VHH binders against THO complex subunit 6 (THO6). Designs and how they scored, part 27

Target 1, 367 residues: THO complex subunit 6 (THO6), of Arabidopsis thaliana (Mouse-ear cress) (q8l4m1)
Amino acid sequence: MYGDATNWNEDEYRESILKEREIETRTVFRTAWAPPARISNPDAFVVASSDGTLAFHSLNSLVSQSASFGYSKGQDVMVAEPERVVRAHEGPAYDVKFYGEDEDALLLSCGDDGRVRGWKWREFAESDVSLHLKENHLKPLLELINPQHKGPWGALSPMPEINAMSVDPQSGSVFTAAGDSCAYCWDVESGKIKMTFKGHSDYLHTVVSRSSASQILTGSEDGTARIWDCKTGKCVKVIGSQDKKSRLRVSSMALDGSESWLVCGQGKNLALWNLPASECVQTIPIPAHVQDVMFDEKQILTVGAEPLLRRFDLNGALLSQIHCAPCSVFSISLHPAGVVAVGGYGGIVDVISQFGSHLCTFRSSSL
Short names: E, the ipSAE of ESMFold2; O, the ipSAE of OpenDDE; V2, 0.75 times the mean of E and O plus 0.25 times the DockQ between their complexes.

## First folded at step 8 (VHH; framework vhh_7n9e_1)

Design a65 (from a54 with A33W S57K; at its last look DockQ between E and O 0.46; V2 from the best seeds 0.00; counts 0 for: pae E 3.8 > 2)
Fold by ESMFold2, look of step 8:
Structure a65 (fold): chain B 367 residues (1-367), chain A 119 residues (1-119)
Amino acid sequence: as target 1 above (367 residues)
Amino acid sequence: DVQLVESGGGLVQAGGSLRLSCAASGFTFSRYWMYWGRQAPGKGREWVSGISYSGSKTYYASSVKGRFTISRDNAKNTLYLQMNNLKPEDTALYYCARWLSGDYEFDYWGQGTQVTVSS
């Protein structure tokens, strides 16, 4: 293979470099529907992305932008301008949660920098519709910082990342699933660790609060899910295999509204547990690796390394599957009205109505 | 089963450069902190450089800081070490290692790739 060096095309070379960088396109790791603001910005949600940003969008603004969207060269998906965007983390932002249900709610995020950061939601929710901010000009009111560890050979660990959060405003607590194989309970008011949940042998992917029993559940790369007593910090049950040969990570978990049913995403399977009976009732095979799960009443929603949102009943019967715009999907968020937001690879978010129709598809603008 | 395969070593003159690669398989590479370590003949193992699983943070031993650069490509499951301004004391078997945060240890490492720096 030989080219003509006297006619080297610099523009084609430049385009090839830009295309290679687009292969590493931004990923949405989590979406979260905001609590109902009093009047302004109904049906708002927040997008946490691999560039470390949180972007606030309203559905009404997205629909308006979709109506005015025109053709752009090389763009198959509308790039939407958020109502507000902040750089929350150095490195990816992995999870967002709302702490509280009213105007005083905190918007919490966690990420690769080993921090949880929090802001007052009302500062986002009361934005003027004529104002579009892409800059990080808000300082967090809350900052929780993971402990760092010393290892062998004189090695010092990187700051352990925080992969997931669960909130419990009743006890004033936030729970984190960390890259140091521990979960932590943080007191939101003081910013101090109240409890450490140690027992997993590999990093944690997910944490879910079971408030009715004063428990949390964690899912780990070690192939197990664990149930912990929040009062003592002790592990009360281990679910799954610790055998390294059959070890598949527990990537996601969800409880139903009664907190009696648990669904775990593990490899290419969903495992459905009835917690009072302490039994795995059903295992549902999935063609692609499961990346998020949740309950919609007694139905299970799941997404994964494929462009599909699937819905199952408790017997494992497939009730529906809806094509999603991201080719790999990392997040499901369910609005109380049944609207679903999914997000994933390419920075793409797809908003699906309770009837299965696509309300909008977009990429959030970057800082 | 976890496998880490190093390559890119060789013989180089002092002041030269080498780039090491580590191909990872058998685990979700993008979810692990990765390190380079080395062992000179007749000496104990020492860490060289480490990188968080996203690549957002990098760490270096004092003896190599400013000369070596660690990086990773999570799409290709590959860890890299760019070594510049090599010195004879850099002569060692270089291996990549996976950090096990629960035990604060390296739980897997490869066979290694030999780097020899002549004066």
Scores: ipSAE 0.139, ipTM 0.569, lowest interface PAE 3.8, mean pLDDT 82
Fold by OpenDDE, look of step 8:
Structure a65 (fold): chain B 367 residues (1-367), chain A 119 residues (1-119)
Amino acid sequence: as target 1 above (367 residues)
Amino acid sequence: DVQLVESGGGLVQAGGSLRLSCAASGFTFSRYWMYWGRQAPGKGREWVSGISYSGSKTYYASSVKGRFTISRDNAKNTLYLQMNNLKPEDTALYYCARWLSGDYEFDYWGQGTQVTVSS
């Protein structure tokens, strides 16, 4: 049926194509499970995306929707509407973390605009049913802004982006890894910088808190990780290649529960460190660039520029490879029950059970 | 090795226009703020314009605001400066620079391209 080409609106078509491209190019940079102590939605998580939004999703809702529409798990991508969505940043939101473990936890996000914003999780999660489709301008309770400095040319420095965060509720601190090659310790109550960590020669990709030792670890584009003392602000150790030519960026880091083991994503390698011994005990080659890494007990989970979730033991043996829906995966988040959420390119999130089965796969809808 | 190579400078009459280009290599261009600076004879370096990673944010010195436009093509690893309504006071060596640190440090800049505006 040769549709009447006479009524073809080129402008509408163009707009439709642009919208489709926007949707297809949206990227989930980070997911975070809500604290388990939440009575109302114990299986909820937040999605931070390239469009600057934070979206709240309920696993139960997603699973129910998936079942209702007959989507095949892991193959079909359901478009899911979030329970709540907020425009958190101008530009991409790169990281999301919960500060606290109880009902009074804060939802924190950081992004390209050089800001950390925080909301009361309870308020965020309480969706006014009437607002499902409307951009909710929830005012943040906390707003941290990176410092600008006067430069040699008389101008103010640009606002550096914040690429990652780590939290230490015990010390009342949020740590940020910024595009200006510095890490910052923020006091959550005052909203002020307590400490600046200077020493990297390129922008930071990641930061992790080692609370038991009053330390933070940072990973940089300069190919090194650094260990910092939070009390003095001094670098205690530089880990990584000292050869500039062989330096692979440290794109991601994670500590195990004991905070004795560190895993670093470095290009197409995982480096496993015993921190007390200050030794790299294992290097694991990965076929694709690593984009995120974490520990699950004594196992290492990793994702990257491939549609796979890989699991390794501490000896570097591959335990499992699970296909995931995003073709490039930027985030792994682990629920206490062993469920893993992975997010990545296309705005796609894949929720995988502890047994490797797909619970739900969806594209988070944008505002 | 990081390289920045400026081009597009020349002699132009007052009220004229020029477009400067800066070709970047040896680093991930899209991960850095880029700036244009200039140095007039007998004067120090001054910033002219800055642009964020994606180009979503742009900054201009008061002296060039409304006349100059900074842009970038990350696919081509190129920074641009469109200069309109040029004035004799705009005569300078123009530099492309990469911004790195929170202390507003530029770690790399080019050799510059000469812009001369005649009255």
Scores: ipSAE 0.354, ipTM 0.733, lowest interface PAE 1.4, mean pLDDT 88
ESMFold2 (binder alone), look of step 8: mean pLDDT 84; pTM 0.847

Design a66 (from a60 with E105P; at its last look DockQ between E and O 0.66; V2 from the best seeds 0.00; counts 0 for: pae E 3.6 > 2)
Fold by ESMFold2, look of step 8:
Structure a66 (fold): chain B 367 residues (1-367), chain A 119 residues (1-119)
Amino acid sequence: as target 1 above (367 residues)
Amino acid sequence: DVQLVESGGGLVQAGGSLRLSCAASGFTFSRYAMYWGRQAPGKGREWVSGISYSGSRTYYASSVKGRFTISRDNAKNTLYLQMNNLKPEDTALYYCARWLSGDYPFDYWGQGTQVTVSS
């Protein structure tokens, strides 16, 4: 009846040490708030990580674990157990999105394996079996696979990774930003590619749908953002420069609710565009490389290669600056109630209230 | 300029092993998928193995699967091919190649390194 020490196994001990190191070396690439969310108090979100997992966490569970967490010198971030976890991808999971706004929404993920996988969110959240044992008890409802190209010597191209997704349920579409320098429009009902957007000269970081104009916007390592007509697949505008001396990669983009304002993260700058005027209104220098941006009404949230969440107005004035636990932050997700989740290096997620206070900080224990 | 320099070839007895290296320069190595190909005397070129830019995905021709292992070290800008249980039919000039993008295949490859498997 002694503890594990009396039945100690060298292999089990080594596995425990390796798992601890794996958790601390992970990166959170995306977080997404889960439906149905109470509009005033968020409940849960999904974390996509570099180990290829999606982990579901609830705030109630995180608060309970935090209350029992023993703080000591040398311990600064709690390791939290998720409600559910699935290995969604071979290699990193780069993005998660919800397709739909109700209880029947699909949870979509994409990653380095060139696939989009989708689950019915209700089934993911309410599984009758434990996912903690690394057994996949949920079969994905949807699987989209990037095309491979034939080359010389009988070779096939590598499967292009999918770095980002954007959803447009009104048109029944999911858009992907791929490592083969293309974006794709997928028909969710058929699972087939509806349109290919070809013109960038380097891989894509980001894609944003602009449903009011039947357009998408893409941001690339080639230094440009492009606006595409979804009906024709043609590029209608190029923003930025491919010139070797002046190009700044476009790492992130966001539209405001009116779809009239676009913010681009370009190197160490935020570029703010008014799309009807086709005019860059403002360029805001950032001390670190910009890694994600979003709008909160008419305010701009940004994170990057530093432990800070910054907020700006449309005139470029800094409104707030909040310390984040990850030393490099890759993801912002905003709940309508104003709660923000950020994630980054070390597998760390920070959940920040609408008032700027930290609700919890943790590393997800996924595998 | 883009350069790919292979090394590690030589003469080896059947059943033996060799480790090939490909040193890359003149481009951002970590952003490109890389392949090994080979050409036996009097035969056409064939692909051998490929690896994604991050190293997370590997690809093998059926003739070498289970015997060869491709890897890369993005910090050292070097591509590797570990070849085990070599057979006389593996005798060929081995070269590494860079996949440019999408439907634009290999745009650069090295001069190659000779592998000769006896008996």
Scores: ipSAE 0.214, ipTM 0.662, lowest interface PAE 3.6, mean pLDDT 83
Fold by OpenDDE, look of step 8:
Order: sequence, then structure tokens, then C-alpha cells
Structure a66 (fold): chain B 367 residues (1-367), chain A 119 residues (1-119)
Amino acid sequence: as target 1 above (367 residues)
Amino acid sequence: DVQLVESGGGLVQAGGSLRLSCAASGFTFSRYAMYWGRQAPGKGREWVSGISYSGSRTYYASSVKGRFTISRDNAKNTLYLQMNNLKPEDTALYYCARWLSGDYPFDYWGQGTQVTVSS
């Protein structure tokens, strides 16, 4: 029955197409597993997306939903409604971290608007199911705003975006990597900047805290990583090629549990560093651009501009390659039980077991 | 060589609208925040509006907020300023300027385009 084309509302059609495009182009930039809390849903994680939202999901809920609807693992993408969603930022949310280990942990996010916002995780997680569909204006407990410089004509500098965060609860600090090429140490209690780390010549992509040494490491578009002393604010070491022509951006960084090993994502390469020796011990070529990297004990996990999760040993040998649902993956997060969540293009999250099986694949619904 | 060329200025009655353009060349336009400034006769330069490199963030002086809209087309290397509900106080030479860094803000600006709002 060819529906009467006479009542075709072009405006409605346009809106529908725009909405579809918006959904299709949404990107998960970061996922983070919630700390193990005595709270009723121990397997929860938060998703930060390009639309500025933070979405809370329960793994159990997702798995149950997937099973009930008969979604084939890894092929069909289920649209999942989050347990809670908050508009955290104007523009993209780039990173999400938990500050603290217990029920009193803070959920922190940063984004394109140059802000860090923090919520009590408990309050975030216990939200009344009835408010699922309404933009929950949960006010943040913490708000950090990047500094702007006064310029000519009474203008303020652009607000630098915050591309990444690292936390050090022992020192009461949050570290941010910003678009103005600076890293900042924030005091969580006072909300003030304690230290500014200046030296990179281009914007920062990543920051990691090395708490045992009172250091942070930063990765930059300038093709270098830098090691900073948190007490003095001074750069201790520059890692990377001094040749400007050969400099590949440092897009991601991770420390192992001992904080002795560093892995850097640099274009289509992983660089493994022994920090005590100050030596690059291995360079691992990757077929696609690296977008995120982490350690799982003595293994290196990496994702990037391909629908694959790769595992390497410290010698650079490929251990496993697992297909991921997102065609481009921006985030890896590891649950203590060995489960990995990967998020990326299309608002898609793929949860992969420690054995390489897909537990659930879903698209996080937007507000 | 870096060049910024403003256009679109003219004479308009109070309450009217104008759209200014700034054509950029000689640099990677999409990597820089861009600003509009203005200078009224007998007054110093004042900033009007700013936009981030991607266009995702916009900034406005209090005097123009709600009336002016800044935008950019990075594919065309062009900055725009839509000015609505113009007032005689908006009469000025309007400049586009590139923001380089905190240490070197507005390292380049154009020759300006004249906007005159009659009462």
C-alpha cells in the first residue's frame, strides 16, 4: 500500500534524517568501570560521549536485556537506555574517571568546554528509575574551570578544552591535560590549581599520574611525552624524537601496576618504556592509528582506528586480536574481573569477557 | 603570508541586520580561534565575539550577546558575524583577528570593514 505521498511533511522528514545522523555519528570517547561498591550493582560503568552526556549502565541489566531480545552477540547492536544520564558538558565529554575507591567515590568528567565536573557516585547511581527519560539536572558537586588569559581589546583567550584526566587520591589531586598545551594539578578539596606544567609546544592528548614517584606524564600533539615532578612543576625528562619531522603525536599513555612501565600510542606505533632505565625497550607497529592503550598485568591492550582489540606481550608479540563492534574505538576500560569495555564510533560499546567472548554489545541511547 | 580580509559592512538603519565575512589565507584556518573586534570613532578597540578552532564554542561581549552570532566555515576558510537588531552604538570599524596564543594574542588582523548604523 503506497501510502498517500500527498501528506508528506518535508520538515518532519528532514528532522528525522538529522536525528538519525546525530545518532549515527555519536561517539563514545571514554568508558570507566565503577569502583567495586557494596552497592546493589557491582558491575556498572559510565560512558562519556560526544554529545556531552554521561550515561550510567549496568552490565547485568544489559546482559539481561540482550538475552531477552535475542540479540546475537557481536553482530546486532541493541539500543540500551541508560540507568541514568546527565548532560555533563557543553560539547563533547572526552574523559571520565572515578576519584576514590569506595561508596564515596566521585565521578569526574572533563570535556570540550574546559571544565571538570564531579558528582557523588552514590547519588548518581541511586537515581529514581522514574526520571530515566528526563534530562536530569543533577548539579555537580565539583566544578573546575580552566584558566583563561586576558587578551587585547578586553578579550579573553579561548577556553582550552580538557582532553584527559588522571587522578591521585593519595595527594588529593586531579590532573588535566588541556588544549593550551598545559597540564594542571587541581586540588579536589579546594577546587584550585596547585601546579601548572608548562613546556609542551602543542595541545595535550593524555596525562597519567605516577603517584609512587610524585610525577605525571603527559603526551602531546608535538610528538613528545614529558615527565614532570609534581612538587616542583619542572619537566624531568622529554621522551620522543627530537626531530620535528619524525614526531608522531602521543595520543595515549598508560602505566602498568608497578608504575615502572609506560606504553605510548604514537600514530601507528606503540612505544614501551622502562621508566627507571629511561629506555624505550620496544616499538610495536600497529596497522591502524592507536587511539587508546592500557596494561592488563603484563599485557598491553590497544584499540584504534579499526574494529579490533589487540593484546601484546611486553616483547611486542601479538597474543590476540578480537573483533570489536565499533568500527573505530576510542576507549578501553578494564574491570578487575578481566572484563573489557570498548567504546567508539556510533555510540557503540562492546563488553568483552576475559576469554574474548562478547558479553554484550549496545548503543547507548542519547538524551 | 597570513591575510585576513573583512567584507560585508555598510550603512544600515537601526534595527537592521548585516552579515560580515572574513576571508582567511596563508595559514591553516581550522587550527586557530578567531575573533571579531571593533573600533568606534574616538574609542579604543573592543572585542565583540570569538569562536574556537572547531566552531564548537562561541564567545560574546555583553554588549552584543543575543544580537550577534559568530560562525565559521573551515572548508571555506571564512569567518562570519551575523549582526541583528543593530544599534547606533554598534557603529564601528569591524576587524577579524586570529588568536595565536596567550603570549601572542591577535597576531594578525584585517584592515576592517565599516559598519554604520543610522538612527
Scores: ipSAE 0.538, ipTM 0.840, lowest interface PAE 0.9, mean pLDDT 90
ESMFold2 (binder alone), look of step 8: mean pLDDT 84; pTM 0.853

Design a67 (from a60 with L100K; at its last look DockQ between E and O 0.80; V2 from the best seeds 0.58)
Fold by OpenDDE, look of step 8:
Structure a67 (fold): chain B 367 residues (1-367), chain A 119 residues (1-119)
Amino acid sequence: as target 1 above (367 residues)
Amino acid sequence: DVQLVESGGGLVQAGGSLRLSCAASGFTFSRYAMYWGRQAPGKGREWVSGISYSGSRTYYASSVKGRFTISRDNAKNTLYLQMNNLKPEDTALYYCARWKSGDYEFDYWGQGTQVTVSS
């Protein structure tokens, strides 16, 4: 039935195309597994996206939906509605972390607007399903705002974006990596900056807390990583290439469970550092730009500008390579049970079992 | 060499509009926040508006808020200032300036373009 071309609404068509493009270009920047809570859905995670939203998903729900609709694992992308979605930021949400290990944990997010926002996880997770379709104006319990500085002519500095966070519940601190090349230590209780870490010459991509040593590590666009003392605010060590011309941005960092090993994503390389020895022990070439890295016990997991999850041992040997649904992957998150969630371009999340099988693949729906 | 070249200034009647442009060269334009400033006769320089590197965030002085709009085209390496409902108090030499992150300063600015608003 050749639809009556006479009722063609060009404006509607245009809007539809724009909406489709928006959906297709949405990017998951970070996923985080919820802490194991006695809460009814033990396998839940939060998705932070380029549209500024945080979406809460239940793995059980996703798996059930996938099975019901006959989606082939790893090939078909199901559109999944989140259990809850909140507009957390103006502009992209870049990172999401949980502060705490139990039911009283805070869900923290940061974004392009230069803000950290925090919610009680319990309240976030338990809120009535009925509000699924409406922009839930759940007010944050915590709001941290990056400082603006006075410049010449009476101008205020731009609000620096927050590109990454790290948490240290033992010290009551949240650390942020900002676009103004500074890292900040925030007191969670007071909401105030406790310490500013200044020394990088370009914006920060990543920050990790080394709680056992009262340190943080930062990675920068300037091609260096820095180790900072949290008590004094001083830089203890600069790690990276000494040659300014050859410096590749440090885009991601991770510590192992012992906090003795550091892995850095640096362009198309992984650099493995023994921190006590202050030595780079291994450089692993990657075919694509690295976008995220983490440890799984004695293994290094990495994703980047390719539809692959790679696993390496500490000697730099490739252990496994698993295809993932996003064509470009920005986030890896590991569940304690060994399940990995990867998120990336297209708003796509791929949940991969400890055995390398796809549990579910979905596109997180937005508001 | 870093260059900023302002254009679009002129004489306009009160209530009128002008659009200023700033052509940037010699650096990666899309990596820098950009600002407009102005200097009226006998007064010091004052900031007018700012825009983030991506254009996602804009800032305005209280005196121009609601009347001026800052924008940028990173593909064209150009900064813009749309000025509406101009007032005689807006008469000034307008400067385009590059914000230097970390140092909280403008490291480069142009020669300026003259805007004159007649009563």
Scores: ipSAE 0.717, ipTM 0.910, lowest interface PAE 0.7, mean pLDDT 90
Fold by ESMFold2, look of step 9:
Structure a67 (fold): chain B 367 residues (1-367), chain A 119 residues (1-119)
Amino acid sequence: as target 1 above (367 residues)
Amino acid sequence: DVQLVESGGGLVQAGGSLRLSCAASGFTFSRYAMYWGRQAPGKGREWVSGISYSGSRTYYASSVKGRFTISRDNAKNTLYLQMNNLKPEDTALYYCARWKSGDYEFDYWGQGTQVTVSS
């Protein structure tokens, strides 16, 4: 019998222990809230994980499961079953974004296999799969594939991973940050590369579109951030300190709503730039490696290689510091209502209200 | 300094197996895709197999596909090549090489380990 010691099976127990270990060693690399205009589930979000899956969760369902499970005693984190799951990538899924705002919006993902894949969000979210643990077999509507490069000895490069995406709402272009030190602009309609942004000397961690100036910004392991003209593909500015050590990588970047303020996570620092003035106006030391940043209006949210979500104003003053369940946090996502989802090591996602209280904490179950 | 040290070569009968190892030091091994290459007598260097930095993707030259298996242990900073059903044409000096994505080059390789397959 299930869980009964009287009918215990050693092989089943070993397989159960291996499955539990796999879940606990998973990493959430990105969370993303679905656009708020979704009719069927307005507070839905997606979790991209190191096993290559995308998992759809409903906040209402998670809060209900959390209440039934009870409060954590500091021993185990609730394992939540997603509403839907797709195996989107071979190897880790690193980023998710939504392309569009209406019922035809695409859910885009990218990962270690060098691909961007896209599904119609409505079909992903509204699929009626009776077996909740069974992976949805939807085929992607869209697939963008990174180029390989010829090298010496007759070798072909490995397929470069895609570490991050940005969607430009004005042009509808998709930009990718790749492991071959390039960023790419994709024509979503044709699926072909429209522009290549070449100049970094090491792989890219992040890409951000700046619609108002027809630019993108990239951050790299080479210790620099760069601003690129989307029309010509040329680098117009290099940002960052001249230090070649690996702990100074530019891991994350974000623009505020005006696209005049840029925050860069570089090693154990946040650098705040005013772009019209071409001036770094503030540097904020962080005790741990910065892994994600974003703007909430004129406030800066940041997470990193520590179990903390920090919030700063533009002067660098710490406004709040909230303990997060993942011991290392890779993703911040902000709902327009002020609810924040963070995700990281252990497959753990922590959902935090606009008032700083924890709405739920869980490990996202996939296949 | 970056160091790549191959081992595990030797003399083996056709149809036999060998497992090559490459010990890496002086760099963050888990950041780099790695390759095995070889140089047969009278030939230039040619690639044999490659593996992504995480180990999740593997690549093989057509001459070895299905017979050779590349793997890596990022905790031990070690690259492996399991060579099965060896043929005399596999006789070569085998190198491990580090791929530099920004330059599309192998920027470092070892001195190699000799594999000799007798008929």
Scores: ipSAE 0.398, ipTM 0.807, lowest interface PAE 1.9, mean pLDDT 84
ESMFold2, look of step 8: ipSAE 0.385; ipTM 0.806
ESMFold2 (binder alone), look of step 8: mean pLDDT 86; pTM 0.869
ESMFold2 (binder alone), look of step 9: mean pLDDT 86; pTM 0.869
OpenDDE, look of step 9: ipSAE 0.628; ipTM 0.878

